# Ledger of designs, part 3: VHH binders against WD repeat-containing protein 54 (Wdr54)

Target 1, 334 residues: WD repeat-containing protein 54 (Wdr54), of Mus musculus (Mouse) (q9r0d8)
Amino acid sequence: MFRRERSIPLRSSAAALSNNLSVLQLPARDLTHFGVVHGPSAQLLSAAPEGVPLAQRQLHVKEGAGVSPPLITQVHWCVLPFRVLLVLTSHRGIQMYESDGSVMVYWHALDSGDASSVQAMFARGIAASVHFICVGTCSGRVLVFDIPAKGPNIVLSEELAGHQTPITDIATERAQGQDGVADMVTADDSGVLCVWRSGPEFTLLTRIPGFGVPCPSVQLWQGIVAAGYGNGQVRLYDASTGALHVQISAHARTISALDLAPEVGKLLSAAEDTFVHIWKLNRNPESGSIEVEHCHGECISDTQVCGARFCDPLGSSFAVTGYDLAEILRFGTV

## First folded at step 1 (VHH)

Design a20 (framework vhh_nb_b201)
Fold by ESMFold2-Fast, scan of step 1:
Structure a20 (fold): chain B 334 residues (1-334), chain A 119 residues (1-119)
Amino acid sequence: as target 1 above (334 residues)
Amino acid sequence: QVQLQESGGGLVQAGGSLRLSCAASGFTFSSYAMGWYRQAPGKEREFVATIYSGGSTYYADSVKGRFTISRDNAKNTVYLQMNSLKPEDTAVYYCAAQPYGSRYTLDYWGQGTQVTVSS
């Protein structure tokens, strides 16, 4: 089904962080942007479909003081109705850039009051919802930034309280569908999930309790919450009720990434066990039950997968980053 | 210099039709995705429809089945055919050129054209 394609070289190997690959798909331009974290820096790359690199840029944390270098936790492209911003989170704060990384439009420093020390502070988890960018913190709070159509007048409009351990990931509904009841899911280091609805202010719809393992990655698609856990399980929940519908023994080690192809309901899971699996999600039209079918399994030899994302809306191609690997691996269908 | 100029707005009764046009200049029109957005009084601007450089289209759920987006690359023009109009469709309609090919990425905006649907 899938075959290995030309890899894209990286300046440095990917850091051993979950969700360490961001993709901005530009099908009309036949171009794809990739973002990868390398410790105190992040590399941005643009590539043609054949994997030929066309442009690159390096981003650094805004401030680096003291002996220890400041570390980046995540980079992510946020697609909003009026603009696209590249968001970078670190142990210092949150930086927002124009989509090509050329101009920093906003800086937000973290408040040390939410952590035992300045060295323990970090932000992690980034997603766009409606006209907002939501970013998680080590305290479990989610910061909601109101994004103007242009310029730097970005305002912290709300803080969401639903978690008591560090946020690990945030995902939003990207499909334009008839569902509309759940817009965002947030996950934390204890495995708790919170499902939110956007509005004049965000409303907590349901909280799904943890079961003793962290949840490094989540996705939301057509009323389905997909969660990847530290024990290698993928679980599928109904977003409106929080009811568990499916439990998949997907991986032998901690899941490091989940991604959705929103036009077709394909789910990608990747883990430290070297595997990337592709699943097809569906709702039974009569019962409303969530169903899952395994479509593909790929072994990334001798590599702990750190990031994996679909590179097109139909899920016909995907890219992978791995610990100690100085390449973005690419896979496509024949 | 990039310019987007909307036209075709006006007052119509519920159930009626309007066709909006957007004439573009100053860029390679055929390589850009083109979109329509609207803003009702007191509301934020919302997505309506997009057409990619290859001709593929995507619509907001609220307009799907009633509105049709199309383009003419020889004329550097994008169109929005609006059928079965409702009072809820009353808004200023904006044309946008999207260099990244996403309905959410914007480079250039027009000045807008008012559409008013009476009950």
Scores: ipSAE 0.000, ipTM 0.117, lowest interface PAE 19.4, mean pLDDT 83

Design a21 (framework vhh_enristomig)
Fold by ESMFold2-Fast, scan of step 1:
Structure a21 (fold): chain B 334 residues (1-334), chain A 121 residues (1-121)
Amino acid sequence: as target 1 above (334 residues)
Amino acid sequence: EVQLLESGGGEVQPGGSLRLSCAASGFTFSDYAISWYRQAPGKQREWVSTISSGGSTNYAESVKGRFTISRDNAKNTLYLQMSSLRAEDTAVYYCARTYGPWRSDYYFDYWGQGTLVTVKP
């Protein structure tokens, strides 16, 4: 059972943007980092276990000459084998920082330097796989960056073509198994999902067709693709075949966030209908079919939920951001 | 018809140098990231180096400081300059296009025929 804990104050309310919350735990330092999108800026804060903020930083989109500030679409901490990078996507491009946001180590522009002629350009969707960082674009392409163990020698190594509409989200398997196992899923604005295997180059394993609604959030866990849709449905697919196993009428409005606690198979779904639901995923030992059970439901009174993340790998705590809410709400198990 | 054609392989002594070339046709070369891969006898293919459409480069740890990837967009040609060659570098070297737009005719990568590099004492 989850209970409300002390909230963390924000300097300004969170943006009305899906997946606008990112979390990074630093247990050795007794800290948790939170990143929240606020339009042209992102607020980073470090908090003690009791929700007391200890440090704050603002990140801004790298500016061009004399035009209106471009908007941030997402911030996300990418945990790689030998380093952690904070990645920021915007209507200008992709910025990568050391994990505390103090030093920008890489910039990738989406245009040729004439930003005023490209009004609809943006990047969105961020995930780490092996030693790569993958970032989605509004064209439907996924940019694959090869990340060195240290230093700024980051290279765009590959561009994946699998989608024809803007990428909305990217998720990776936290622990990769054997060769041929799926370890990344990408989603787009038409609801199409592509399942990939990482390697020196990425291989497309499965393409799951859309059904006329966008997929704002996606997750991958032990061969299960979990997708949250614009109509409030959560669907569970087999990653290797693309077969639909479960369709859940989870929310009454657009899903704004999905998150996984990979060590226990808990899934979190959050939506504009004010609800956050916690689900348990498993595979039936007799049939091999994917099963789901509902564990918890939480109503965030009169608030459209925009971001929600588990704060630990066991799914015993989670944090929520909401439209026009100037705090991060925290929940823990009793 | 997308085509990649490697050349420049041959036999060389340890510590020697070779320059490989890959001639590309059937697509707009300057729009794509292009990579070098190699396959040693009885082994799986492994990645060697990539150069992006913008000219950024990356290398496998085993070849860093010894190999240099470059491109000439006017000639639609990719190069791999290899120096300080070792017996472990003996392999068939392939160039590959690792980027394509989402279309039925471009949704997968293209590989060349390969060129053999043998490092013998």
Scores: ipSAE 0.000, ipTM 0.108, lowest interface PAE 21.5, mean pLDDT 81

Design a22 (framework vhh_5c3l_4)
Fold by ESMFold2-Fast, scan of step 1:
Structure a22 (fold): chain B 334 residues (1-334), chain A 120 residues (1-120)
Amino acid sequence: as target 1 above (334 residues)
Amino acid sequence: QVQLQESGGGLVQPGGSLRLSCAASGFTFSSYYMSWVRQAPGKGLEVVSDISGSGGSTTYADSVKGRFTISRDNAKNTLYLQMNSLKPEDTAVYYCAKYGLRWSEDYDYRGPGTQVTVSS
């Protein structure tokens, strides 16, 4: 089903960080934007459908006092109703840019009082919900930023408490026409998941306890929470109740990425075991139980997969980044 | 710093037994899922067994199910693998592993390994 396509060359290799790849699709312009983390910089690439690179830009962490160069933990495009912002998190703070990375519109420095040392400080986990951008911190707090339709008047409106260990990932409901209970899921380094409803203020709906394993990646789709764990398991929960419905022995090593194609309910899981798996999520209409079907498995030879994202809403193509690999690998269906 | 140190490997006859130990330090041992992973000569890594922080949940690879037993002593910060009915196919370097995220001080970690050789 899936086949290797032309790879996109990178100026420097991808970092060993999980979820180190971000994708923004611009189908009206036959363009796809890719963001890849490498140390203190993030590479932004624009490519044609055939994988020919058209433009590249490099972003750097905003400089501050410190004994070590600051490192980027994540880059992510946040699609809001009236604008798209590129958000970058690091060991120094949070930077927000116009979607092409050309202008920084907002800076938020991390508070050193929340960490044991400067080296222990970091932000990680980025998602957009309604007109908010939510970012996780090493203290377990989630920072909620209120984003205006235009201009630089971005305000930290709320801090969510639900986690006691560093936030690892945040995901929001992206499916159109969804009339759902849950809008956002946050995950932490102990494997705890918190399910939230957005509103004037975020409301905690459910807290799903951890089991001593980090949760590096989460997704939320039509009332289903999909969580990828450090032991290679993928677990599916009902978002409204937090009930575990499915436990999959998906990978032999730590899951580094989960992604979702919201129009078709396809889930992608990727791990340090070199595999990328494609799953189909369903909810049984009679029982309400969550079901999963395995659709595809791909071995990325000699590559520790660190980032993986679908490149289209139907889940017919995906891109992969790997540790110490100076390319974005691409896969598509015929 | 997270540190893992395996011991207990050696040469054993087919059908024999060995008990591997892993001494852990630098993190709250009882809060983390732990694994035994092995690498046979010229082959890739294989997850052998996993155990939850409390010890209440365990898993095993099909190749070792019924022969190997994973356990832990949280008071001693030590992980164990009891290996019975050993086969030549079990010859490998065995690693103790802790899972975490690379951007934290609790990132994924493996010890240096201990060699197990099953031969007559």
Scores: ipSAE 0.000, ipTM 0.187, lowest interface PAE 15.3, mean pLDDT 82

Design a23 (framework vhh_nb_b201)
Fold by ESMFold2-Fast, scan of step 1:
Structure a23 (fold): chain B 334 residues (1-334), chain A 121 residues (1-121)
Amino acid sequence: as target 1 above (334 residues)
Amino acid sequence: QVQLQESGGGLVQAGGSLRLSCAASGFTFSSYAMGWYRQAPGKEREFVATISSGGSTYYADSVKGRFTISRDNAKNTVYLQMNSLKPEDTAVYYCAATSPEDWYRLGYDYWGQGTQVTVSS
């Protein structure tokens, strides 16, 4: 059973955005890094296991057309073979920073052709795959950036077309996979999911149709696509076929975050209904069917959950951010 | 290049006190988190205390209330005040620095050579 631990104070409350909590786990250092968006800025924190903050930085978006700084839609640490980059998306474009947010190494402005109007223009959805960083746009395109081992020579190498509505989230396989299986899943505002395999060029393996609601969050684990929807459902699909195996009435309101503990197959779902649920994913070795069991439910009293992430590889601790909350809530097992 | 040099170790009787110092050079000291670790004979290196760039501190349960970590950014030095020393505190004490610019690296980025602390019964 999970218990509430010491909270980490934030300088500003979390913005009411889905997936508004990024976590970088550094267990060998006994450190965890947290990133939270508030308007045109993001707060970056480094904390010890007891929740004591060891370093804090505030990142402001400096580049953008016009007088006002653009609003940030997401920040995410991308772990690549030879470096870690902090990637930020906004209503103007994509910025990539060194992992501590101190130096901007790359900036990509969104084209006016990416949206029906300047006011509707934004990027959202960030994930790392192999030596690439993939970022979603409001047009439904996914931009693939080739990342060098060091320095600023980042290039836009590919553009993926599979979606017709704004990208909402991107997730990549973090557990060890087999050759020829899915490496990435992308989701959009109409609930469509596209399953991709990385390679010299990304290959679309499967397109899973929407059913009239958006998909704010996705995860990919050992051939299982986990998708959280605007109606509160969590659905589990086979990544190779796109077949729906499990439909869970998990939450009463829109899901705002999904996270995965890849070493143990634990899934975390969080929603605007104030709940965080922990699930255990399994694949039946005889039938190959996907199965799920409910492990824990936590009510974050009077809080609209905006972000939630596991803080350790075994899924024995997690952190939560909320709209009206100027702190990161932490939970661990007894 | 980065250098960390510990000093202040020695022999002390149980119940006594020692103050360790770590002089740092080669980096922007004020932006780094600093820590102390120790290694007793035949054991793995273990955490003792850390202090953030902002001055927040965290201690191992075995030393809470007895040890105090502090820093002087003007002197590029981190200190460990050790009070009420026990024979179990006997170890080589290492100073460590964590760069926020290299958050993805395993463990602390930089280590000193260590200073021996021996507490007699």
Scores: ipSAE 0.000, ipTM 0.226, lowest interface PAE 12.9, mean pLDDT 84

Design a24 (framework vhh_enristomig)
Fold by ESMFold2-Fast, scan of step 1:
Structure a24 (fold): chain B 334 residues (1-334), chain A 121 residues (1-121)
Amino acid sequence: as target 1 above (334 residues)
Amino acid sequence: EVQLLESGGGEVQPGGSLRLSCAASGFTFSSYAISWYRQAPGKQREWVSTITSGGSTNYAESVKGRFTISRDNAKNTLYLQMSSLRAEDTAVYYCAKSPTWEELYYSGDYWGQGTLVTVKP
């Protein structure tokens, strides 16, 4: 059973954004990095397993002289084979930093033609696949950046067209997969999901239609697409066919975060209804049927959950951020 | 070569005060967060306090209001001012350098040798 552990203090409260918690797990060092957005800045901190803060810094969006900094929509650590980059998205574009946030290595400004108005312009949704970083835009396009093993020679190599409403989230397969299977899922504000396979160019494998609600968060695990919707439902699809296997009435309000512990098939769902739920995913090896088991439910009193992530590879600990909460709440197994 | 050397420990009566120091060398002291930890006999090391490179501070609940962490970047020295000492504050106190983000993939622990604080009537 999960229990509340020592909280990590934040300098500023978390912004009311979906998926507002980035985690970089370093189990070999008994350390975890956390990233939390607050307006035009992000707090970056590292902690020991006991919740002891060891390092802290504040990342500010870089801007020209005399220009007000844009609001950040997401911060995320992208783990690539040869390097780790900290990527942030904002209402102006995309910035990539070395993993500690100290040096900006790349900047991409959004084209004003990508949105119906400049005020509606933003990027959101960040994931790494192979040696690429993929970022979503308000137009529904997904920008694919080719990342070199070292240095700043990052190039926009491809733009994916599968969505016609703003991208809300992007997730990639983190477990070791087989050749030719799905590598990435993208989600949009109309609830449409696109399943992609990486290669010399990304290939659209299937498009799962929306049903009248947005999809704020998505995950991909061993051929299973897990999607969290604005109505509080979690749906599980077969990635290769797009077939719906499971529909869960998981939450009473909009889902704000989904996360996976890929080594054990655990799924975490969090929502504005104050709850965090832990699920176990399974696939029947003979039938291919997707199964789900509820493992834990936690109520974060009087808090709209904005971010929630597992903090270890086995899904035995997780962290939560909430609206107007100036700390990261931690939970672990007894 | 990172080195941390604690000093200032000793015996004190309950309600007394002590000031611990940590002299740092082998790295750019002003650029790192530095922490105090303690370990009582037969117990796990416990975090006490941290001060960031910018000077912001955090404290364990058990020492809030009684301990004050500070730094002197010109002297490469970290301090812990302890007041209203209690028997449960008896421990070896350690200074620890926060690793850089990049070092978290590769480096070992940066701990000092410790300084003993004994609170006895």
Scores: ipSAE 0.000, ipTM 0.172, lowest interface PAE 13.4, mean pLDDT 83

Design a25 (framework vhh_brivekimig_d4)
Fold by ESMFold2-Fast, scan of step 1:
Structure a25 (fold): chain B 334 residues (1-334), chain A 123 residues (1-123)
Amino acid sequence: as target 1 above (334 residues)
Amino acid sequence: EVQLVESGGGVVQPGGSLRLSCAASGFTFSSYAMSWVRQAPGKGPEWVSSISGSGGSTLYADSVKGRFTISRDNSKNTLYLQMNSLRPEDTALYYCARGSLEDYFRQLGYDYSSQGTLVTVSS
């Protein structure tokens, strides 16, 4: 099925952070963008299908004088109806760039309301919903930014209060939703999940309680919440009710990434146990029950996997980053 | 030894066009991505455009998108940059680079800088 392809070299090894790989698929251009976090910097790469890099850029967190090393927590491409923005979160704030990272269009500094000390402040968790970009904070607050079709007039329009511990991840429905259905899921460091509906104001639909472990990664697909936990479990919930449908003992260590190929219902899970697993999700239309099938398992050379993403809408290729690896590993089908 | 020789620069009026060429030798040209980078007087290098080894994928800086076209002829080991609707701010020394933007910056050091081709857009 899947075979190792040409790796893409990095300037330095990837950081030991969950979700430290972001991918932007541009099928019409036969091009893929990759973003990888390493300490105070994020490396952006653009590559053709043959794996040869076309462009590289290094981003740095916006710094203040005389403070400890500023660390990036996440980089992520946000696809909106009228534009694509690259969003970077750090211990300083939130930076938004044009998709190639060339021009910073927006800066939001974190304030004292976000934490009791400046050293504890950080933003983490990034997703786009409708014409909004949502970013999590260490307080559990989610900041909602209203994104214009053109130009730099980005406005902080709303703050969501559903969590009491740091936000770890945010995921949105990639298909066009109907009014009243779930559009977004937020996760926190205590394992709590909040399910939201987008609109002029976000509405909290469901709160799923934690069970004593963090939730480093979430996905939302056709009313199914997929959550990866610090104990290696993947859990599948009904987004409207919060009911647990499936519990998978997927990994032996903390899950670092989940990704979806929405057109085919494939789920990718990756963890510190060196494995990447690919699953097929189904919902029985009569019973509403969620079913899961294991499709593939890949062991990544005794490497703690930190990030993993599908590189195409059909889930026929994926990319992996690992702690202390100075390259992006690529895998594809024949 | 990798050798890149740029040509095609000159003086042109605003709104004019120029086509730059880069003759490559010392490596398997079709196996490498190629880039154009420019440096205006008194400023640092600015990445302009990149093209994959096969030529199937291209990428442009926002400042030149829609005006410039990168292409390559692997049978001639030559990289091109077609520049249309030129503006005074396009005035710079243009460099051809093997590989990504990062690879190019390593070659801009004192001992290994590319020779470049000068483009001047004047009234």
Scores: ipSAE 0.000, ipTM 0.224, lowest interface PAE 17.9, mean pLDDT 82

Design a26 (framework vhh_7zox_3)
Fold by ESMFold2-Fast, scan of step 1:
Structure a26 (fold): chain B 334 residues (1-334), chain A 122 residues (1-122)
Amino acid sequence: as target 1 above (334 residues)
Amino acid sequence: DVQLVESGGGLVQPGGSLRLSCVASGFTFSSYAMGWVRQAPGKGLEWVSDISSGGSTGYADSVKGRFAISRDNAKNTLYLQMNRLKPEDTAVYYCATPSEFDYLYKTGEDYAGQGTQVTVSS
């Protein structure tokens, strides 16, 4: 059902990092922004619906007087109710930009207490929840930044403890919420997942133990935690209890990306085994059990997939980045 | 062409109530998150409350338990019910739209109407 569309050229291949593709859909502008990490730099691209490139910008890590340029770990657009910020994490710290990358509005340097050495320090894992931006660290702490509706007065408001290994990914509930339910999941390098509820302060609701493999990617949808693991498995948990409902041998190698189309309950999984799979998530209304249906499989020939994201709310299009590919590959149904 | 028109402000005594309204036009109101920000005399802008297209709400700590945000998609109208008002709630209140209307080279500043003045004084 998906067909290959015009690809968007990149200056260099995507770095071999999990979750290495950020997408910001701007339907009112007929624009889509794409962000890809290339080592010490990240490329931002804006394209028309047909894949015609309209603008580009290159971002670099804010660096001190080091010998080697520090590496970027992730770039991600955070959509808040009144504001969209582009967030970049690196071995130096956290940089926040206006949505087009033109102006840096905030800088947070990682302190030396976060790691065993300066060279081992990094931030990774980015998500927005309510009016907060949450960023993971190599120590397992999650930094919570309070984002004002206007201006540069961004404040580090709290630090969350729940993990003891580096944070790998953070995801938030994007579907319509209900009182007292989970709205954020954090994952770490040992495969531990923590489920949180936002408020004046974040509350840890559930801790799901690891099983000896990392969890590079997580998503949260209507009380379902979807987790992609280093062994290629996708697991679905109940967010309130932490109970494992479904275990899928989805990929033959490490999962590099998970994404959701929350309006339709579609999940996308991508891995180093060259495949991108699309799944439909459902909860049985009588039993409460979580169900999954396989909808589509796409082989990205000769490509270690590094990032993959839906490009629309209905999950009718997606984009892919890969190691040794100097293009963003695009797929659509109409 | 986005237009926001705030109303409902005025002078009220401490402990009183006011209901603010914001009528929106020029976009598909039901598809966007909406919110309220305020500016007190001599101070910067402060986020007050927001409501998603799906109805999920958020509130600043200073107003939790006293203010309630709501929307009427059929009327393209956003509301803020303000109860147990305090002198520190004195401010110009602005209706704001999400940054989905940000232009490629825009500053990222939120969009707001002309505002409505709330004064809490005895």
Scores: ipSAE 0.000, ipTM 0.154, lowest interface PAE 12.5, mean pLDDT 82

Design a3 (framework vhh_nb_b201)
Fold by ESMFold2-Fast, scan of step 1:
Structure a3 (fold): chain B 334 residues (1-334), chain A 120 residues (1-120)
Amino acid sequence: as target 1 above (334 residues)
Amino acid sequence: QVQLQESGGGLVQAGGSLRLSCAASGFTFSDYYMGWYRQAPGKEREFVATITSGGSTYYADSVKGRFTISRDNAKNTVYLQMNSLKPEDTAVYYCAKDSYYFDESGYDYWGQGTQVTVSS
């Protein structure tokens, strides 16, 4: 099915972070953008479909005079109706850039506690919903930023208080929901999931309880919440009710990434057990039953997978990053 | 202000050679990847070759073994040596600077192009 293709070299090994690979697909231009975190810096690169690198940039966390740069937790492209922004989160705050990383549009510093606080501060979890960018924090709060069609007038419009432990991931429905349908799912370090509907204000539709393990990665597709857990399970829930439909013993170790190809219902799961699995999701429109078919399994020898994403809308190619691996591995179908 | 100026195109017979040059200004040339694209009449622009800031090179499969990209950081110039030219190589060739979002880019990231015509 899938075959190994030309790798893209990285300046340094990818950091051991879940969801440590961001992809922006530009099929009209035959371009794919990749973002990978390397500690206090992130590398952005652009490649042609055959994996030929065209451009690269290094991003660094905004720093104060005399202070060591804090670590980056995530980089992610946010596709909005009128613009695309690159968002970077760190132990200091949130930076938003034009899509090519060339110009920083916005900076939001995380509030410091008083002098007695010993809490480590960080932001993590990034997704776009409607004209909003949502970013998670270590407190469990989700910050909602209102993004204008052009210019730098970005406003923090809302804070969501559904979680009590650090946010680990946020995913949104890439197609517009209707009639109270879920638009966003947030996950935390205790394994709790919150399902939200966007609107003038975000509404919490349901909270799915944890079961003793963290949830490093989530996806939302056609009313299905796909969640990857620290024990290697992938679980599929009904987004409106929170009911568990399918439990998959997908991996032997912590899941580090999930991704969707929404046009074809393909789900990708990747984990510290060295495997990447491709699944086909289907929902019967009349019964509402969820079906899962395993399509492909790939072992990345001696590598803890840290990030994995589809590189095209049909899920015919994917890319992988791994701990102590100084390249982006690419796979495609013939 | 980024400017890229291509030169060296022309008419050549199949099997011949041409060397394209691109003079760059308005940015720190040595820090960026540089590349060549081409566009044939009635077709979309396609990738040809790139050279990294460190000097590593990559090529489209259609030109591997025939074309060589190189750079001279002292002259702020990138080159494309084209050997064993085929009629299918006929196109306007564009020099490109580092850009992650070509969809919305004008020719700030591209030169004006130089015509290459290969006769049978």
Scores: ipSAE 0.000, ipTM 0.170, lowest interface PAE 13.6, mean pLDDT 83

